VHH binders against q9y6x5. Designs and how they scored, part 487

Target 1, 379 residues: q9y6x5
Amino acid sequence: LPPKLLLVSFDGFRADYLKNYEFPHLQNFIKEGVLVEHVKNVFITKTFPNHYSIVTGLYEESHGIVANSMYDAVTKKHFSDSNDKDPFWWNEAVPIWVTNQLQENRSSAAAMWPGTDVPIHDTISSYFMNYNSSVSFEERLNNITMWLNNSNPPVTFATLYWEEPDASGHKYGPEDKENMSRVLKKIDDLIGDLVQRLKMLGLWENLNVIITSDHGMTQCSQDRLINLDSCIDHSYYTLIDLSPVAAILPKINRTEVYNKLKNCSPHMNVYLKEDIPNRFYYQHNDRIQPIILVADEGWTIVLNESSQKLGDHGYDNSLPSMHPFLAAHGPAFHKGYKHSTINIVDIYPMMCHILGLKPHPNNGTFGHTKCLLVDQWCI
Key: E = the ipSAE of ESMFold2; O = the ipSAE of OpenDDE; V2 = 0.75 times the mean of E and O plus 0.25 times the DockQ between their complexes.

## First folded at step 24 (VHH)

Design un19 (framework vhh_8dlx_2; at its last look DockQ between E and O 0.89; V2 from the best seeds 0.84)
Fold by ESMFold2, look of step 24:
Structure un19 (fold): chain B 379 residues (1-379), chain A 121 residues (1-121)
Amino acid sequence: as target 1 above (379 residues)
Amino acid sequence: EVQLVESGGGVVQPGRSLRLSCAASGFTFTRYAMHWVRQAPGKGLEWIGNIYEDDETYYNPSLKSLVTISRDDSTNTLYLQMNSLRAEDTAIYYCARHIWGEARTSKFDYWGKGTLVTVSS
């Protein structure tokens, strides 16, 4: 009876949504399982980097997915959501689904988790869906449950990704109670559907389920814009990423570009790569550009234009607004336990333990998650 | 005011070629990656490909043998060359402006109105 794990992400689910909105289905899930109230994610607090950190246990500088937009000057390769499938970008780490399905008598399944449709180290998830945002949660869940029930070798690790509440958080902002209440109720209904489907298919009693997210969301405003074009002529640099962490590749002397930017706004920190704070663990990778600009919470870097977003993320990972939560239920987990914080990189060694996998070298600490697990002496 | 205007659509015979244009205005075109996307009748949106400001291109693997994307920065114009057209290429074709650093939820901030291509004998 091999242990099985389903990892679910609802993108952009800020930890304090749990206390500020109603979640009857998620609260029932938590009551019979565990909750980690705050997960400290990795800088920069963006989607691709943090999803890869969950499944590798590594900081961004170590796994190489350092942003949602990247550029490699040597190969002239670009990375974005539209062109994210080149293994070049992903091969600096080994995600857990690769390790899992290379074990004897095991396979992995994926419904749109970032990277699961890429052949990382010549290995793609055993069962997967190509990313397509038009595919309903119901169809994603149907595929995952079919694969969990009907695959040879059996699927022991599965992932499920959903775009909300991130999409609505960007569109409305987290402070829009009316729209966010409607969105979050819909998400709670999807969690109810998930649990009900697992029960009806006979999977619920023996499947470990983690529900988590990659980051939170902060409120933006047209009153909090940093106009980059007012500080520096665009001909002096190549823009690799814009907001809230801009990535600047100088076309002229780097110090000259730095000097033009350093006094641009009191609401933005300008770092030479070697001066990026050590607490970010965001320096030792060639994909991190020579200059980065880090906007203060709720500020948006723009190119002499208004912003269409009312919410955003990517800011300093010490900010509570950037933190997601983690909830879990299943045979490996205690019932009715709440834990205050873990690091997002701690999820990987915990998952490896549950699945009986040898973790690759990583930045996580298994001891931080021991109290969630029934087979561990917490103290 | 950012505007994207597609043109060059119409009825074309199977096996022939067609070039679509997208006229851009209201922004510094040379700074942005640009995309082509299409929607066939009764179908969802299908990404065709993009071109970056350094002229590097990426294509949907299922379409790469049929299409070429180019840009003319002197006229702020994006192009889509389509070859060996078939009935399944009938769709509304859109150009769209890339957003830096977005994933999954907001890939493009501005779209054109689209131009209809009908492949018919």
Scores: ipSAE 0.793, ipTM 0.914, lowest interface PAE 0.9, mean pLDDT 94
Fold by OpenDDE, look of step 24:
Structure un19 (fold): chain B 379 residues (1-379), chain A 121 residues (1-121)
Amino acid sequence: as target 1 above (379 residues)
Amino acid sequence: EVQLVESGGGVVQPGRSLRLSCAASGFTFTRYAMHWVRQAPGKGLEWIGNIYEDDETYYNPSLKSLVTISRDDSTNTLYLQMNSLRAEDTAIYYCARHIWGEARTSKFDYWGKGTLVTVSS
């Protein structure tokens, strides 16, 4: 039987939640599979960029989804969550579901994973759901498992996306133990539902399942605000993205804008595009604006207004608070193995290996995940 | 205080056109992209479209042929022109202010109270 893989993302599931909260269903999942405790994600640590990195193995500068909000100065197009369905934004890379879909006797399925409801390189998954936040996890799960079980050609790669605990993390902050406990319990229950559904359908033993996330969450406060309007007049620039990484498009001389912002706050680094630290791999794309502002952990950039968020993400990808986890179960994976860290871009070559796909050029290192796989040597 | 006030709703016959307005106050309107969303009875929120600061517009593909969004920065007003209205267009229509950098969660930071549009013969 051809290998099958289900990739599941719980948005904003910070890695250390596993240490600080109880997850009986997820722990059982891990016990019978593998765990990577920390996954170093890509900068910026936002939803669209990191989800696309998972399925392409590329840094943001390479796959072209460089933020949740983007602007292309040449075409004058805008990208946001509301208008994300233009292939123009996604076509700088080839996600794994497209690669899989183009193989003989294979098809892909998707339940609301970023980019899956868009024809990329003129290819869309055979089965997909248009994004709708009102659709329950159960309905998404039912669709994805039905497709995995009954499709012809068979679905060999599927994605499943859920918005929690990110939404709640923003609302309550990750340090709110009372509310986050409730939220995370629900997530664990959903994992239980997933496992149960797979068992009921007879898929559990033969399906490879990866449960991961795109980023973590850090605590924010009204006492940690950076007001840009205090530093520069709004007429001097267009804001393309705001917090915690602001993208600035100058309307006047770039140097003048830079000089007005460079000392705006001791808790914010200001970079000209060419001076962005190399470690971010966030320079070589036209969609990156001429100036970026990077707030320190827990600081929020605002426009003369308060922030209602008690948690946020998008910060430096070296921060542990920004890191998700990865758990996996199935024929391809060991049982009861724990690994400390991988890079989020390493997931792509691993998935390609599992599915027998030739990977496109990517930034991942297959060697980082060999210890997770039963068919590989782990030194 | 940020305020968004929708107007122009009411009862209209099928096939007719309607123009909704959203009056914005309490913030620099020209700095923000604005959105229209609607909620039909018993259904979830549906995104209609948006307009950016540079007047670029984007629409829900399902509604693109039926709606036009525009803005008047001199009066801080957002507009939604709807043509060839159908019964299924019956909903409360909201204008909302764009928030940068969000995905799959809170896309808007401020909403109006909405205006009811009822399409009936």
Scores: ipSAE 0.856, ipTM 0.933, lowest interface PAE 0.6, mean pLDDT 96
ESMFold2 (binder alone), look of step 24: mean pLDDT 84; pTM 0.840

Design un2 (framework vhh_8dlx_2; at its last read DockQ between E and O 0.92; V2 from the best seeds 0.89)
Fold by ESMFold2, fold request of step 25:
Structure un2 (fold): chain B 379 residues (1-379), chain A 121 residues (1-121)
Amino acid sequence: as target 1 above (379 residues)
Amino acid sequence: EVQLVESGGGVVQPGRSLRLSCAASGFTFSRYAMHWVRQAPGKGLEWIGNIYHDDETYYNPSLKSLVTISRDDSTNTLYLQMNSLRAEDTAIYYCARHIWGEARTSKFDYWGKGTLVTVSS
């Protein structure tokens, strides 16, 4: 009886891949549902921050997951993909699966969405998989569909995460048409498998499904390196994050470190924390370091070494190359509707509406997504 | 050229201790977090733990009481102390260099060739 929602992320799926590659299965999904052609994500355009923004509706400064690599000077705690399970990092916000499963007769399920294996506010997803990149998409999907179909109290909100096309985008770069075509065909086949599985299990007609991503990908090159070691002695600072947004914790006077870096490269902007552009909404959290370095699109910040990646993300969130898409299908959504753009933080209040949940205070605007929904007036 | 070379592996009896070393060269070791990873025969890779530039350590919860990671920046050496060794600790042990800002993709940019530890009577 309660509405059900499955939120799916294919990491690093750049919005314009839809125009530049063939997706028969995804296009069928879109034809029977809705498409948002560009989702403006949050700065920095990295995986953990944007996945948490989707499920909290908050800017990174407000939810506290400000990067994939973080340091807290007070507690001396470090955060990385390897050590991401301390609730300390996640507790500055309440993600939708926590709110959902605290409702009467509801539970939440998760197949590897960032944070779902962490007890956030002493609450972990009712059903979850510990993160393990070796687990196939099929196994993730099997667990999610089993939980959606067989749980008591019923699973009303589920998440599913897949690492591609991000991994391949880093390896080949988005401009490698041959390799990316092969990778994206595999992704489209997985979407076909997802839809087919939902149909066979009798879930398709009454389950709302959102397929989206956290960010895009831009081409990198060995011709576009910014060598920090040529500009500043490494003993003058502690490096918290490197590229394309470096996070610098000065060991000497902050102004002196800033002055050594400000002319390092014409392809890098250097900001004191108080000077970070307001449009980034990336200033008001202690986890944001005193100096950040923001490389221009396609440039890589290095430490006197070559780079092994041909594609990257994390750049200015105004760049179209950093933007994912959103597609959705289900009883809550119109059929055949296309929308130009929303903000990634708008997804959260829309999901709360679909599930009948009261949203926590957030930065999203429900009005931006009303045209996607059948129960809302749209012009 | 970045190089990581593990040593100290060998055959050891159950219940004993063993210390592994990882000699690092070709980069400024003291600024990087470093990791230990192992692979038992027929199994996938298992993260053991890491140590940051400031000696803060994080461990795989299933191993945290059995292992200690340390570093010596003056000799560019990473260490793994293993105690109360069990047959299931038989594996190739690798050291690996941290990549800043990665999530859910490549975890490490440089690996050692590994050192084999065999725990048997």
Scores: ipSAE 0.863, ipTM 0.938, lowest interface PAE 0.6, mean pLDDT 94
Fold by OpenDDE, last read:
Structure un2 (fold): chain B 379 residues (1-379), chain A 121 residues (1-121)
Amino acid sequence: as target 1 above (379 residues)
Amino acid sequence: EVQLVESGGGVVQPGRSLRLSCAASGFTFSRYAMHWVRQAPGKGLEWIGNIYHDDETYYNPSLKSLVTISRDDSTNTLYLQMNSLRAEDTAIYYCARHIWGEARTSKFDYWGKGTLVTVSS
């Protein structure tokens, strides 16, 4: 039988949650599989960009999903969570489910993973659910497992997405132990449900399962605000994205806009597009605006208003608070092995290897994940 | 203080048209994208569409043929034109202010109290 892989994302699951909270089901999952304690995600550390990096192995500048909110100055199109289904935004890369479906006798399934309900390169997931936050995890899981078991051609790659603990992290902040304990317990219970379902269906031993996330969460405060309106008049620029990485489209001379913003706050770095640090790999795309503002960890950029968020993400991808984890189980993976760190783009070549797919050119390094795999030499 | 106030709702017969308004205050309206959403009795929130600062519009595909969103920045007003109303369009209609950078979470930071539209023969 061809290898099968289920990729699961719990949005906004910060890596150190594993150390600070109890996860009996996830720990059991890890015990029987592998753990990568820290996954260095891509800049900016936002949901759409990082989920697409997982399935493409590309930096954001390469796959073209450079933020949750985007603007294309040529076509005058806007991208956001409410309007994310235009292939225009996704077609700068080929996600793994498309690659998978181009293979003989294979199909892909998806439960609300970003981009899976979009025909990318004229190919849409063979089976998919339109995004609906009201749909339970159980229903998503039921559909995924049904497709994994009963599809023709067989589903060999599937994705499952869940919105927590991200939403709660925003609401409560990651430092709220009481509320986050409750939230994270629910997540662990869902993992328990997942494992139980797979066992009941006889999939547990043969299905490769990756549980990961796109980013972490940092604590925010009303005492750490950066008010752009104090630095520049709103008539001088168009705001494309706000916090913690603002995307600025000048309406006047770019240099003048830059000069007004460069000293706006000691807790914010202001970059002309060409001066964005190389380590971010966030420069070579037209969808990146002429000026970006990057707030320091825990600082929020606002427009003459307060912010209700107590947690946020999108900050420097070198910050541990922005890092998710990766756990995996199945015939492709060792048992009881823990690894310190990988890059989020490394997941793609690993998944391609597991599925026997030829990867598209990508920024991942297969060598970084070899120790996780039973068929590879670990050096 | 940010305020959004919807108006124009009421009881209408099937097949009729209705135009809703949303009066915005307490912020620079012209720089924000705005949304319309609705909630029918016993159902969840349904996204209708949005309009950006540059008047670009996006719609729920299921409703696109029936609705038009527009804005007047000079009066800080958002509009929802609905045509060929059906019983299924009975709902509370809300205008909401867009929040940048969010995905799969709260996409709006402020809501109005809503206006009730009842489509009945």
Scores: ipSAE 0.919, ipTM 0.963, lowest interface PAE 0.5, mean pLDDT 96
ESMFold2, look of step 24: ipSAE 0.830; ipTM 0.926
ESMFold2 (binder alone), look of step 24: mean pLDDT 82; pTM 0.829
OpenDDE, look of step 24: ipSAE 0.841; ipTM 0.927
ESMFold2, fold request of step 25: ipSAE 0.862, 0.851; ipTM 0.939, 0.934
ESMFold2 (binder alone), fold request of step 25: mean pLDDT 83, 83, 82; pTM 0.835, 0.832, 0.834
OpenDDE, fold request of step 25: ipSAE 0.914, 0.914, 0.919; ipTM 0.961, 0.961, 0.963
ESMFold2, last read: ipSAE 0.829, 0.846, 0.852; ipTM 0.925, 0.933, 0.935
ESMFold2 (binder alone), last read: mean pLDDT 83, 82, 82; pTM 0.834, 0.829, 0.831
OpenDDE, last read: ipSAE 0.915, 0.914; ipTM 0.961, 0.961

Design un20 (framework vhh_8dlx_2; at its last look DockQ between E and O 0.85; V2 from the best seeds 0.81)
Fold by OpenDDE, look of step 24:
Structure un20 (fold): chain B 379 residues (1-379), chain A 121 residues (1-121)
Amino acid sequence: as target 1 above (379 residues)
Amino acid sequence: EVQLVESGGGVVQPGRSLRLSCAASGFTFHRYAMHWVRQAPGKGLEWIGNIYEDDETYYNPSLKSLVTISRDDSTNTLYLQMNSLRAEDTAIYYCARHIWGEARTSKFDYWGKGTLVTVSS
């Protein structure tokens, strides 16, 4: 049988949640599979960019989804969660579901993974759901598993996306043990439902399943705000993205804007585009604005207003609080193996290997995941 | 305090047009992208469209031919023009202020109370 792979994302599942909370279903999943304790994601540590990095193996500057909010100065187009369906934004890369879909006797399925309801390179998954936050996990799961089980050509790659614990992390903050315990228990129960559904359909033993996330969550506070309006008049720039990484499009001389912002806060680094640290791999794309502001961990950039969020993400990708985890189960994976860390871009070449796909050029390193795979030599 | 107040709703016959307004106060209106959303009885929230600071507009593909969003920054007002109304367009219509950088959740930080549009013969 051709290999099959289900990629599942729980948005905003910080890696250390596994250490601080109980996950009986997920732990059982891990016990019978593999765990990567920390996944270093890409900068900026936001939802759309990181989800696209997972399925392309590319840094944000390369795949072109450089933020949840983007602006292209040439075409005058805007990108946001509400208007994310223009292929213009996604066509700078080829996600794995497109590669898979174009193979003979294969099809792809998707339940609300970012970019999956958009024709990319004139290709869309044979089966997909338009994004709708009101659709339950159960319904998404039922559709995905039905497609995995009954489709012709067979679905060999599928994605499943869920908005928690990100939404709750924003609302309660990751340090709210009471509320987050409740939320994370629900997540574990959903994992239980997933496993049960797969077993009931006879898919469990033959399906490779990856459970991961795009980013973590850090605690925010009303006492840690950076007010841009105190540093620069709003008439001097257009805001493209705000917090914790602000994207600034100057309306006046860039240098003047930079000079007004460079000392705005000791808890914020201001970069001209050409001076963005190389380690971020966040420079070589026209969609990156001329000036970016990067707040320190736990600080929020605001426009003369308060922030209602008690948790946020998007910060430096070297911060542990921004890191998700990866767990996997199936015939391709070892049982009971734990790994310390990989890069999020490493997932793509691994998935390509599992599915027998030739990977597009990418930034991942297949060698980083060899120890997870039964058919590879682990040095 | 940020405030959004929708108006212009009411009972209208099928095929007719209706223009909704959203009056914004308590913030610098022209700095923000604005959205229209609606909720039909027994259904979830549906995104209609948005307009950015530079007047670029985006629409739900299912509604694009039926709606036009505009804004008047001099009066801090957002508009939704709806044409050829159908029974299925019956809903509470909300204007909402855009929040930068969010995805999937928490896309808006402020909402109006909504205005009811009933399309009935």
Scores: ipSAE 0.804, ipTM 0.912, lowest interface PAE 0.6, mean pLDDT 96
Fold by ESMFold2, look of step 24:
Structure un20 (fold): chain B 379 residues (1-379), chain A 121 residues (1-121)
Amino acid sequence: as target 1 above (379 residues)
Amino acid sequence: EVQLVESGGGVVQPGRSLRLSCAASGFTFHRYAMHWVRQAPGKGLEWIGNIYEDDETYYNPSLKSLVTISRDDSTNTLYLQMNSLRAEDTAIYYCARHIWGEARTSKFDYWGKGTLVTVSS
């Protein structure tokens, strides 16, 4: 039988939560598998872009999901969480579940990973749940395990997405130890339930499981607001995305808009598209707007209003607060191995190797993950 | 001081049409995408659709033929036209303001208090 892989994301799980909170179930998972302490994600450090980078191995400029909010001026199409189903947005890359299920005698299953309910290249995940935030983790897990056990052709690649700790991180902020301790204990219990369910169903010994996340979270404050309306009249531009990376479509001369914004705050960098730092790999896509504004960590760009968020993400991907972790267990992985860091785009070629798939052209480096795998020479 | 105030709800016979309004104040209405959401008795929230500042609309596929969303930027008003009303359309109807750049875990920053529509024969 071909190797099987379950990819799990707990949205917004900052890497240092592992050191600052107690996770008995996750630590047992790690003890019998591998840990990557920090995963360097892609800029911008937002949910849709980073989930798609995991499954394509591509930078955002290359896979085309460049933000959670996008606009295409030619077609007048808008993208948001509410209207994310148009394949137009997703078709610039081929995610791993599409490649997997097009192989002979293979299927893919999905419980709400971004994009898995979209027919990308006319191919939707073989088994999937339409996104619905009210569906419990237990129901998501029950569907995934049912599909892993009972499908013909067999499900060899499955995904499972959960909204926490991201939702609570936005609500309370990552430094609220009382509330975040409660939230993170619930997540650890869910990981315990996941492992126990896999054991009870006879899946645990032969299933490779990756537990990871898309980004971290940083503390915000009403003392750290950048009021965009104080710096530029709103009639001079169309706002495509706001915070912490604003996407600005000028209505007047682009240089004039840039000059009005450049002095807006010492806590915000303003870039013409061609001047975006090369290390972001965030220039070469028409969906990236002519001007972007990048707030400093913990700063919020607002439109003459207070902010309701106590935590946020989307900042510079060099910031440790934006980095998730990765843990993995299964026959492909060593036991008891800890690794310091990988790039989030490296996960894709590793998964392709585990599944015996030929990767599409991508930005990941297989060599960065070799030490996690039992079949590879680490040195 | 952002305010969203829905109106036009009430008791309506099946098969009739109804137009709901949402009066917006305290912000520059024409800059924002706006949404309609409903909650039927004993059910969770159901997204109906949205309209962007350029009048582009997107709808819940299950409701697309039954509803139309429009806006009047000169009066800062959002509208929901509902046709051929059924008992299952009984719900509290809310307007909500769009948040840029959020996914999965943050949806809308300001909500109206809702207007009740009861479809009863």
Scores: ipSAE 0.794, ipTM 0.913, lowest interface PAE 0.8, mean pLDDT 94
ESMFold2 (binder alone), look of step 24: mean pLDDT 83; pTM 0.830

